# Ledger of designs, part 21: VH-VL binders against q0atu2

Target 1, 119 residues: q0atu2
Amino acid sequence: MLDKKARIRTSREYRNVFEKGKRLSGRFLIIYYVENALDNNRFGFITNKKIGMAVIRNRIKRQLRAIVREYQGQVKNKHDIVLVARAGIGKSSFEGMEKDYIAIMKKAGLFARNANKID
Key: E = the ipSAE of ESMFold2; O = the ipSAE of OpenDDE; V2 = 0.75 times the mean of E and O plus 0.25 times the DockQ between their complexes.

## First folded at step 9 (VH-VL; framework fv_dusigitumab)

Design v1 (at its last look DockQ between E and O 0.26; V2 from the best seeds 0.00; counts 0 for: pae E 8.4 > 2)
Fold by ESMFold2, look of step 9:
Structure v1 (fold): chain C 119 residues (1-119), chain A 122 residues (1-122), chain B 111 residues (1-111)
Amino acid sequence: as target 1 above (119 residues)
Amino acid sequence: QVQLVQSGAEVKKPGASVKVSCKASGYTFTSYYINWVRQATGQGLEWMGWIDPYDSYTGYAQKFQGRVTMTRNTSISTAYMELSSLRSEDTAVYYCARVFYYDDEGYYMDVWGQGTTVTVSS
Amino acid sequence: QSVLTQPPSVSAAPGQKVTISCSGSSSNIGNNYVSWYQQLPGTAPKLLIYDNNKRPSGIPDRFSGSKSGTSATLGITGLQTGDEADYYCGTWDDSLSAYYVFGGGTKLTVL
């Protein structure tokens, strides 16, 4: 589970990322990201209601949080990052989501060193 | 300053179609969904559907499925709603609205266009 | 017929308090955040309350929202003549293929 200080929580915080940040899309994910003035990264997660039933959306969100937690130590610091699940992600495997996340984070230049799993 | 500015009033005959435009300014157009909502005279608000301007993904209310098409042009930050096979009951004010959405439960329209009156004459 | 039920009208004198109810079901209000919209005469709707009880910037504290079970309530205290408007609740409905719904609207009259 991500630390409370590593979570984007308020509508204002989300709006800042969407309005001032950059957007990159992968096969299953969209990320929005912007530099922040903190000494840490913060993550937010959105599962579009178009994805399906609440239980499916909650499962996807939990899987995405697990992926982010695995790689959080490799992410360049001082960023607010929002992950948005695209329609069709419900047909993806955990490994497919993970591969998509790694590719999009590398494309964004957000991985500092080695984008491998860390446990 | 975030704004949505809609095209002007339209008068149409039954069976025709109408295309309403909604030009966004003051924010990143592709970062927010756009809803379309209509309101007949003296009636309540009726949700029609949404479009994600990033990839043109749409969701339409069942009542309008097959008659409504929502599109956009990202180079001019403009969303469009086209309603075909018009009937007198389609006479209404049509609004576009920006959607703020950030979790499973949070979905609301935080900025509205001024509205476009569409009149379907007999 | 609206999925969300609101009283068609409500009235009170300036300075008084009113509440406007919005009744739904577990698939909409029960599972999703509720928003309220104000529509002044001849104008487009405006967001008044989001996430059940939060106010956008520029909305005074005399507007409040709450949610309990499958019902939501908009409260307006210190009523002013400028508050005469139609008020709509809105929320997502999970059972309608990810469908947004509005209440039927409530006309507020300030006597």
Scores: ipSAE 0.012, ipTM 0.660, lowest interface PAE 8.4, mean pLDDT 86
Fold by OpenDDE, look of step 9:
Structure v1 (fold): chain C 119 residues (1-119), chain A 122 residues (1-122), chain B 111 residues (1-111)
Amino acid sequence: as target 1 above (119 residues)
Amino acid sequence: QVQLVQSGAEVKKPGASVKVSCKASGYTFTSYYINWVRQATGQGLEWMGWIDPYDSYTGYAQKFQGRVTMTRNTSISTAYMELSSLRSEDTAVYYCARVFYYDDEGYYMDVWGQGTTVTVSS
Amino acid sequence: QSVLTQPPSVSAAPGQKVTISCSGSSSNIGNNYVSWYQQLPGTAPKLLIYDNNKRPSGIPDRFSGSKSGTSATLGITGLQTGDEADYYCGTWDDSLSAYYVFGGGTKLTVL
């Protein structure tokens, strides 16, 4: 799991990202991202109820957290980033989610220049 | 300018099918869901379902399951709603609408088409 | 027979304040953000309020939204003749298969 300090946890924190951040949509994910005043990145995860039952939503959250954790060290620092799962994500593979995450993060320019695990 | 432009009025016989189009412009078509909502004359709004234009993932209201099909053509940024086995009670104005959401509890339609009148009569 | 209950009509004179209620349950309004839509006569609905109390660009601050428990309220101050319209609340309903629901609509008449 992500460290608590690396997680967006409060409604106020989420709201700040949504109100002040930029938004990009991928196939399975929508990301909101904004610079923070911290020395670390924070990630938030939202799985809309339209994705499916709680079991499905929880599975998706676990998978997204795993993806974020895998690439966490390659993301530019000082960002709050919220991942919002799109409805179709429930039928996607893990690899598909990962690919979408990478693509959208690249488009956002959120990967560090020295990132070498990015396709 | 973000807008949704729907196809023209339709007159159908009972048992027939109708396919309404909704052309999007002013934004990335595949980045937002499209909802379909209808309204019978003098009645309220009724949610029919939604489609994710990126991958054609759909969710339909229980009432229309098996009778409604939502599709899209991304090359022309157009969503379609087809309703089969039409009945007189299907006479209504049909709207497409762009959906925005971000929170687990959030969901709203921020841009609406002008509506398409579908009349079902013998 | 709508899942969300609204008064069928409300009326007030110009300049006055009106409120439109939207009553639901824990599975819908209780757990989800409420949106409000304005429908002028002969036109398509227009987003008026989202996320309980937020106004889209272009919506004047005369319009306000609130939610408490399983009920939501739309407030309109400084009523104008142009506000005469039908108003609908809407939200998700958390059934086994989530779906969107509307209120029955409220006709606002400006006297």
Scores: ipSAE 0.298, ipTM 0.831, lowest interface PAE 2.3, mean pLDDT 91
ESMFold2 (binder alone), look of step 9: mean pLDDT 92; pTM 0.945

Design v2 (at its last look DockQ between E and O 0.78; V2 from the best seeds 0.00; counts 0 for: pae E 8.4 > 2)
Fold by OpenDDE, look of step 9:
Structure v2 (fold): chain C 119 residues (1-119), chain A 122 residues (1-122), chain B 111 residues (1-111)
Amino acid sequence: as target 1 above (119 residues)
Amino acid sequence: QVQLVQSGAEVKKPGASVKVSCKASGYTFTSYYINWVRQATGQGLEWMGWIDPYDSYTGYAQKFQGRVTMTRNTSISTAYMELSSLRSEDTAVYYCARVFFYDDEGYYMDVWGQGTTVTVSS
Amino acid sequence: QSVLTQPPSVSAAPGQKVTISCSGSSSNIGNNYVSWYQQLPGTAPKLLIYDNNKRPSGIPDRFSGSKSGTSATLGITGLQTGDEADYYCGTWDDSLSAYYVFGGGTKLTVL
C-alpha cells in the first residue's frame, strides 16, 4: 500500500486540492491536482456512495490504490492528486480503470518525461 | 464567502408540483454534492437525496422515489429540487446543503441554504 | 422512528456540561463518520461537528464529539444561553439502499 506520507489524509488537505487544484475528467475517474510544497506526491481517493455498496466501494478503492502505486514513480513530484471515482467505475474492469487513469494523467501532464510505462 | 441561496416560499395545491432552486456561490459548484433535506413544522430533519452537479447523478431516498427530481444548471451554479404530486404532509421547510466528503466513511453537510417554506393546502 | 436515536430533550444551567447521545447500528454509526448539526430557533441547521470529533472553523472548543461502537456523543461544556437549540446527529447508512440518516433531534434548554 501507499506510504502514509504519500497519502492525503485530512479534510483540510482534500479541501485545498478541491479549491486550488485543476480538474480533469475521464470515463471512470475525475482527478484534482495541485502543486504542493513537499518533496513527495500525495494521493487521495474518494469512492463516494454513488458507486454502490460498501463492498464495491472498498474493492474500487483497493484497485485505484494499486493503480496509483504501480505508476507512482513516474508521476511528477510535488503534487497533491485526488482521484474521485465516477458512478460507472463499479462496473469497469481493472484494466479499464488503469487505462482511464493513464489517459487522464497524461492529459494533465503529470507524468515525468522519462516515464516508460505510460501507454 | 461560500453560501447557498434558495428561492422564496411556495404555496401549492394538493397534486401540484413545486420546484425549489438553490444558487451556490463562493466555490466551484461542480466540485461538491448538493443534498436536499426537509423539515416539517416542529419535526426533525429528513434527508431527501443528493445530486452530483458535475454529471447530474442523483440518489434519492426511497420515500421520494418517483416523486422527486433533482437537477442543476452549472452555468448559473444552481441546483433544483422538484417534488410532484404534493400532499399536505409535504408542507415543510426545504433545505439545500453542500456536501463534503473525502473518504469512504465521510459525508457531511458543511453549508446550508436558508431554507424554503413549501405549504401544501387546499 | 428515526434510524438514529437521540434523547428528545436535555437541560442544564449556564456554565455546566451537557452530553447528547446518538445511538445507531453497525450499518450506520458503526461504519461511518458521525456529524452533528445545531439548529437555532427559526434558522437553518449548522454544521457543528464532523468526522466524529472535528470542529469546523468558527466552532468553539466547548463543543466536542466522540464515537464508540454504534453510538456517538456530543459534549457541550461551559453552557451558554446561546446554545439553546436543537441538535441532530447524522451519518450515512450502508443498508442495501444506502441513504443518509438523522437522529430525531435533541432540544437543549439552558435553564
Scores: ipSAE 0.540, ipTM 0.888, lowest interface PAE 1.0, mean pLDDT 92
Fold by ESMFold2, look of step 9:
Structure v2 (fold): chain C 119 residues (1-119), chain A 122 residues (1-122), chain B 111 residues (1-111)
Amino acid sequence: as target 1 above (119 residues)
Amino acid sequence: QVQLVQSGAEVKKPGASVKVSCKASGYTFTSYYINWVRQATGQGLEWMGWIDPYDSYTGYAQKFQGRVTMTRNTSISTAYMELSSLRSEDTAVYYCARVFFYDDEGYYMDVWGQGTTVTVSS
Amino acid sequence: QSVLTQPPSVSAAPGQKVTISCSGSSSNIGNNYVSWYQQLPGTAPKLLIYDNNKRPSGIPDRFSGSKSGTSATLGITGLQTGDEADYYCGTWDDSLSAYYVFGGGTKLTVL
């Protein structure tokens, strides 16, 4: 799982990303991202009640954490990044979410040139 | 600096419809859901539903299903709530509010519009 | 009736302390964070407390919140006449048709 220091944990930290960060949208995900003053990345995940029943939301949250962990070695450091599940994500597959994440992170320029995929 | 500014008061006859606007400023409009909440004179707050301004997905309170429509125009950062088949009990102040959340347990309205009075008379 | 139950009114003298209760169920307060909203006369509601016990910027620390089981409490110390308002608790309800719910409201009188 992601390290505690790699998690965005407070409402104020999330607000900072939403208010000062850039936003990019994919089919199932929205990312918000901003440079931070740390030596590491921090990730936040939002799968609120609007996207379905709790069991569905928990599955999606687990899958998104797994995707981020798989690719974290490729992400440029010093960014706070929030992944927001869109309302339609409940119809997605793990592979669909993974492809969406890769595409949106590439579009944001957040993958480092020399980083490699864990797989 | 974050603001929600609503359209002005409306007076309507029973059976008509009303469309209230809510213009957002000082933040990225598509980053936050918008709730609509109403308050009849001498009564408490009543939640009506939400809209995701990014893709127009909505969730309506069961009481308003079939009568309420929530929309938005992202180019002018504006959300709308339309209530049809108005009755005298729809006389109320209608508020829009920005929603913030960061996990499955949190959901709150951190910024509110000034309110729009809708009167349905005689 | 309101899904969340609040006393209709409370009162205390300036400088004193008051608490406002909000009673719900496992599907709302039990499983979800509680927020409190202040509505001064003739104005829109304003967020006062979020996530059970946290204050937004600009809310003085004499306002506090807590949650235990299916009940939440708003505390106000050092009462001022400007605190006269209606206070609403609010939370998400996870029942079959999930929805947001407010308490019935509590009128605070400072006398």
Scores: ipSAE 0.011, ipTM 0.669, lowest interface PAE 8.4, mean pLDDT 86
ESMFold2 (binder alone), look of step 9: mean pLDDT 92; pTM 0.943

Design v3 (at its last look DockQ between E and O 0.81; V2 from the best seeds 0.00; counts 0 for: pae E 4.4 > 2)
Fold by OpenDDE, look of step 9:
Structure v3 (fold): chain C 119 residues (1-119), chain A 122 residues (1-122), chain B 111 residues (1-111)
Amino acid sequence: as target 1 above (119 residues)
Amino acid sequence: QVQLVQSGAEVKKPGASVKVSCKASGYKFTSYYINWVRQATGQGLEWMGWIDPYDSYTGYAQKFQGRVTMTRNTSISTAYMELSSLRSEDTAVYYCARVFEYDDSGYYMDVWGQGTTVTVSS
Amino acid sequence: QSVLTQPPSVSAAPGQKVTISCSGSSSNIGNNYVSWYQQLPGTAPKLLIYDNNKRPSGIPDRFSGSKSGTSATLGITGLQTGDEADYYCGTWDDSLSAYYVFGGGTKLTVL
């Protein structure tokens, strides 16, 4: 699990990202991202009800957290980033999800220049 | 102030179509889903579907699939709901509502339009 | 014949407490957070409770929500005449065709 300090947890924090941040949509994921005034990144996760049953949502949430954890060291610092699962994600593979994450994060320019796990 | 303002009342004949607008203000329009909910006179609330204003991704209740089309114009922060092949049973007040979701939260509508009365009569 | 079942009406005198029940199933209330909406006569619904028991800004603490199993309950203490309204529970249903569902609504009359 991500450290509590690395998590967006409150509705206010999420709203801040929604209102002030930028968004990009991938095949399976939507990301909202905005700079924060902290010394670390924070991640939020939204598994909308529309993606499937609770068991599916929980699985997707775990997978997204795993992906974020895997690449968190390569993400530019001082960002709040919210991942939103799209409706089709329930039928995606982990690899497909990871690929989508990498692609959308690259498009957003959120990976550090010295990132070496994304190519 | 966050608000949704809907278009005025409509009177339609059976078989016609109606398009209701919902203009959003006070928040980033493309960051929140919009739901449409209707309420027949003296009846309860009925969920119709949702739209993501960012990319027009939609999901409709099965009951309305094939007859409902939800769209948006981001330049004016306005969502639209069009219902075709109208029937007398479609007479109702139609509401747009903003959806908010966050980590491990439910699915709820925190801002509602004032409603649009649609009357279908011969 | 709403997916969620509410009593059609409840009534109480000012100052009293009332509860409104919302009964569902494992696929809806059992697995998802419940919201409550207040609809004053002739007005649009208003979010009253979300995530089972949370109040939006501006909603007084006289209003409370709870959930247990496949049922949810709205509580209103210190009943006021202005509370006379229709109340709807709502939640997501995790059926094969997932959709949002409402209760049939409860008419609250302040005596």
Scores: ipSAE 0.590, ipTM 0.897, lowest interface PAE 0.9, mean pLDDT 93
Fold by ESMFold2, look of step 9:
Structure v3 (fold): chain C 119 residues (1-119), chain A 122 residues (1-122), chain B 111 residues (1-111)
Amino acid sequence: as target 1 above (119 residues)
Amino acid sequence: QVQLVQSGAEVKKPGASVKVSCKASGYKFTSYYINWVRQATGQGLEWMGWIDPYDSYTGYAQKFQGRVTMTRNTSISTAYMELSSLRSEDTAVYYCARVFEYDDSGYYMDVWGQGTTVTVSS
Amino acid sequence: QSVLTQPPSVSAAPGQKVTISCSGSSSNIGNNYVSWYQQLPGTAPKLLIYDNNKRPSGIPDRFSGSKSGTSATLGITGLQTGDEADYYCGTWDDSLSAYYVFGGGTKLTVL
């Protein structure tokens, strides 16, 4: 579970990421990301309505949150990041989602070096 | 101010095609899906499908698959809907609408174009 | 497939309250948020209610929405002649090919 302050919560916050942020697409995920004025990262999640039933969307959301939590210590600070599930994600494994997330975050340049704490 | 402005009315013969344009302004065009919705005279709203303007990722209502193509030109912030093999039943007003989607819950059409009347007559 | 059912028309006097129902199924209203759209004569639809019961900026609080089970309701209090319009509910349907669906529409007449 991500901390309350590490979550994007309002439609205005989501709109800011969509309007001002950059976008990258992978096999299962799309990320939108933008620098924020905070001292921490915030994450938002959209399980696209196009992927099917609510039970499937809720499972995928829980899996994505777990992946983000696992790697949050590697993410450069001061970013708002929205993860959007693509329509085909329902057929992916946890490992497949995880590999896709890592690849996208590396391509975006959002992973900090493992050894240095200060970004 | 967020705005969607559509192309003018069209008159077509059965069997022809029509391409309706939808020009966006006042927001980042590639960050929001566009839905297409039509309304025959005296009838209700009918959803046709969506396009992601970023990469042209689309989904069409089953009724229109094979006859509808949704495209865009990001350099001029314009979405297009083309309907082929027109029939008299396709006579309708065609709308584009911006989708706002947030979190795992929000999905709605928050901005609509003014509509484009397409008339198909023998 | 499930279809959203609305009454074809409703009417009431100015100043009164009216409700417009929207009946669906577990695959649409039951699992997904409902929006309402107002279409004034000769105009494009306009978002009136989103996320079951939220109003966009500029929509008066005499418009309200609610959802229970597989049904949604639009309420309009203090009815005005300018409220004469067609009203549509809309939501996703989670069936095999996820798609957006509108109700058939309700014509509101203010007498």
Scores: ipSAE 0.243, ipTM 0.781, lowest interface PAE 4.4, mean pLDDT 87
ESMFold2 (binder alone), look of step 9: mean pLDDT 92; pTM 0.941

Design v4 (at its last look DockQ between E and O 0.07; V2 from the best seeds 0.00; counts 0 for: pae E 6.9 > 2, placed apart)
Fold by ESMFold2, look of step 9:
Structure v4 (fold): chain C 119 residues (1-119), chain A 122 residues (1-122), chain B 111 residues (1-111)
Amino acid sequence: as target 1 above (119 residues)
Amino acid sequence: QVQLVQSGAEVKKPGASVKVSCKASGYTFTSYYINWVRQATGQGLEWMGWIDPYDSYTGYAQKFQGRVTMTRNTSISTAYMELSSLRSEDTAVYYCARVFEYDDSGYYMDVWGQGTTVTVSS
Amino acid sequence: QSVLTQPPSVSAAPGQKVTISCSGSSSNIGNNYVSWYQQLPGTAPKLLIYDNNKRPEGIPDRFSGSKSGTSATLGITGLQTGDEADYYCGTWDDSLSAYYVFGGGTKLTVL
């Protein structure tokens, strides 16, 4: 349940992240990220129809939002971050997605030291 | 400026194959899917499939399964579409297009290449 | 037999208004955002409308889009002779995992 202010909402906002941001891939996830001019982070989620039916895509989106909420206090501020589900993600577990997210966010240098697990 | 520039016109015999290139510039090539769309003379647009340039993952329209292969070379920001076992019906203009998707309801082609005419004749 | 149905042609005089319909089903237009593409004679298609009713940068507001149920509509006001083109609706279809569909196209003639 991410706060409404912490969501990327428009095509223009997504395009900015894709065009100006950095991209890192994990086993189940891809992240795109760029600094923003706000005082907070914003998150976007893409679960393309190529990964499965709507029920599966909604489940994955819900799980990714829960993971992001759990670790949002550790994320360095002022970033727009888009999570893209890879086609094979439907075979993953929640724990597998979580492990992948942690690894990729650490590799991106987006976790701040000493940040609380929940902000 | 975001651009997709395609290879030049080709003439092929029935049974041959053709490989059309699509060079991207002005944006991060691996960040956007590429669609291929064709249009026979006097006909409408026909979607052929997509490729994710990051890892070469693809999805093809059922009509082209087994005949189409979409690939890319990230070092030169170029996507390719190869169509085999050509027939006269494959005579068309072939377009590449950049895809944008921001949630599970939106999927559209915001930038198009200029098109590549492929003529299949004896 | 296009999955998305458009009238084959529409015409009106310069300065007038036209609408172009696009009829589909719950698996495409009903559940997915609709885009419209303009194809001027001898050129590649160009994105005209996305997300049902949004205009890309550089598209004037005399072009508009709307969606109701399983139908979408492109509106063009203040017609100019340069608007003479083929217009296509397009959207994703949920019934196939890798399937995008276009309407059959509508030829707009400006008298």
Scores: ipSAE 0.060, ipTM 0.706, lowest interface PAE 6.9, mean pLDDT 86
Fold by OpenDDE, look of step 9:
Structure v4 (fold): chain C 119 residues (1-119), chain A 122 residues (1-122), chain B 111 residues (1-111)
Amino acid sequence: as target 1 above (119 residues)
Amino acid sequence: QVQLVQSGAEVKKPGASVKVSCKASGYTFTSYYINWVRQATGQGLEWMGWIDPYDSYTGYAQKFQGRVTMTRNTSISTAYMELSSLRSEDTAVYYCARVFEYDDSGYYMDVWGQGTTVTVSS
Amino acid sequence: QSVLTQPPSVSAAPGQKVTISCSGSSSNIGNNYVSWYQQLPGTAPKLLIYDNNKRPEGIPDRFSGSKSGTSATLGITGLQTGDEADYYCGTWDDSLSAYYVFGGGTKLTVL
């Protein structure tokens, strides 16, 4: 499960990822990722007003967290990863979001070689 | 109207368990975290933990880990907080509260239940 | 004992201004947004300020919040008798065991 230690929460931490990390864009998500010096991965989530009303943004955030939790154990360790929701995500299905996440994470090479459930 | 309505007062013996309910209305229940906060008589607020009603993901304060269980029933938009192995120091008013998270650094409780008094006494 | 430090009490006459301080550290107030809660006697807490200085709907502009460094301040102008309450600051703490923290609370007495 996604522990609180596995979350990016500070502006400093986010800025570090944005400034030093690599960026990849999917259909619904943009990810920034960079190696960290920790023993675990950390995930950040950005949902802007462009997604929709606050209720929608919160829902999307919850869904993204669920997706990240689902595949957490399959992600290469020692990475800070920030997920930025794109404007179209508000109209996407959960499955669509999940597929996009998987696709972009694959493209980034962030899944472990023995990862499953990513087909 | 957005509101959280909690269950009634509880009186328990030491060692027992208490389960407080919190029914949400006026908004999409699964879109917001629910926090639990308690307040002993004449004391300050103490954060206990949160639950994501969407998938029942939880995070507990270290102080209560192993003794608190937060759950939800989405069909009735109700969150539950169960505290076991009750002690006299657990006597307090327990609140549920809706969490608004505008950003990862922005975390606050914008709607509160009316509170549930839990008394632990021999 | 609270992670965030507040004065135990403040007082002022109606119409005056009061400020309530909330002191923390880099892991909490320093890195996270601060919220303020008002708790009238015998009632549940109510959100008063969020994101350091934003007011929820229904909160009059007599209430203000600010944050600087590892400290936050709640300001109340035009003090009214109805403002007599306990006030709590709160924020997320990014310590190893991340959790939400409250100040010890400040009792505001309107003289």
Scores: ipSAE 0.049, ipTM 0.730, lowest interface PAE 3.4, mean pLDDT 91
ESMFold2 (binder alone), look of step 9: mean pLDDT 91; pTM 0.942

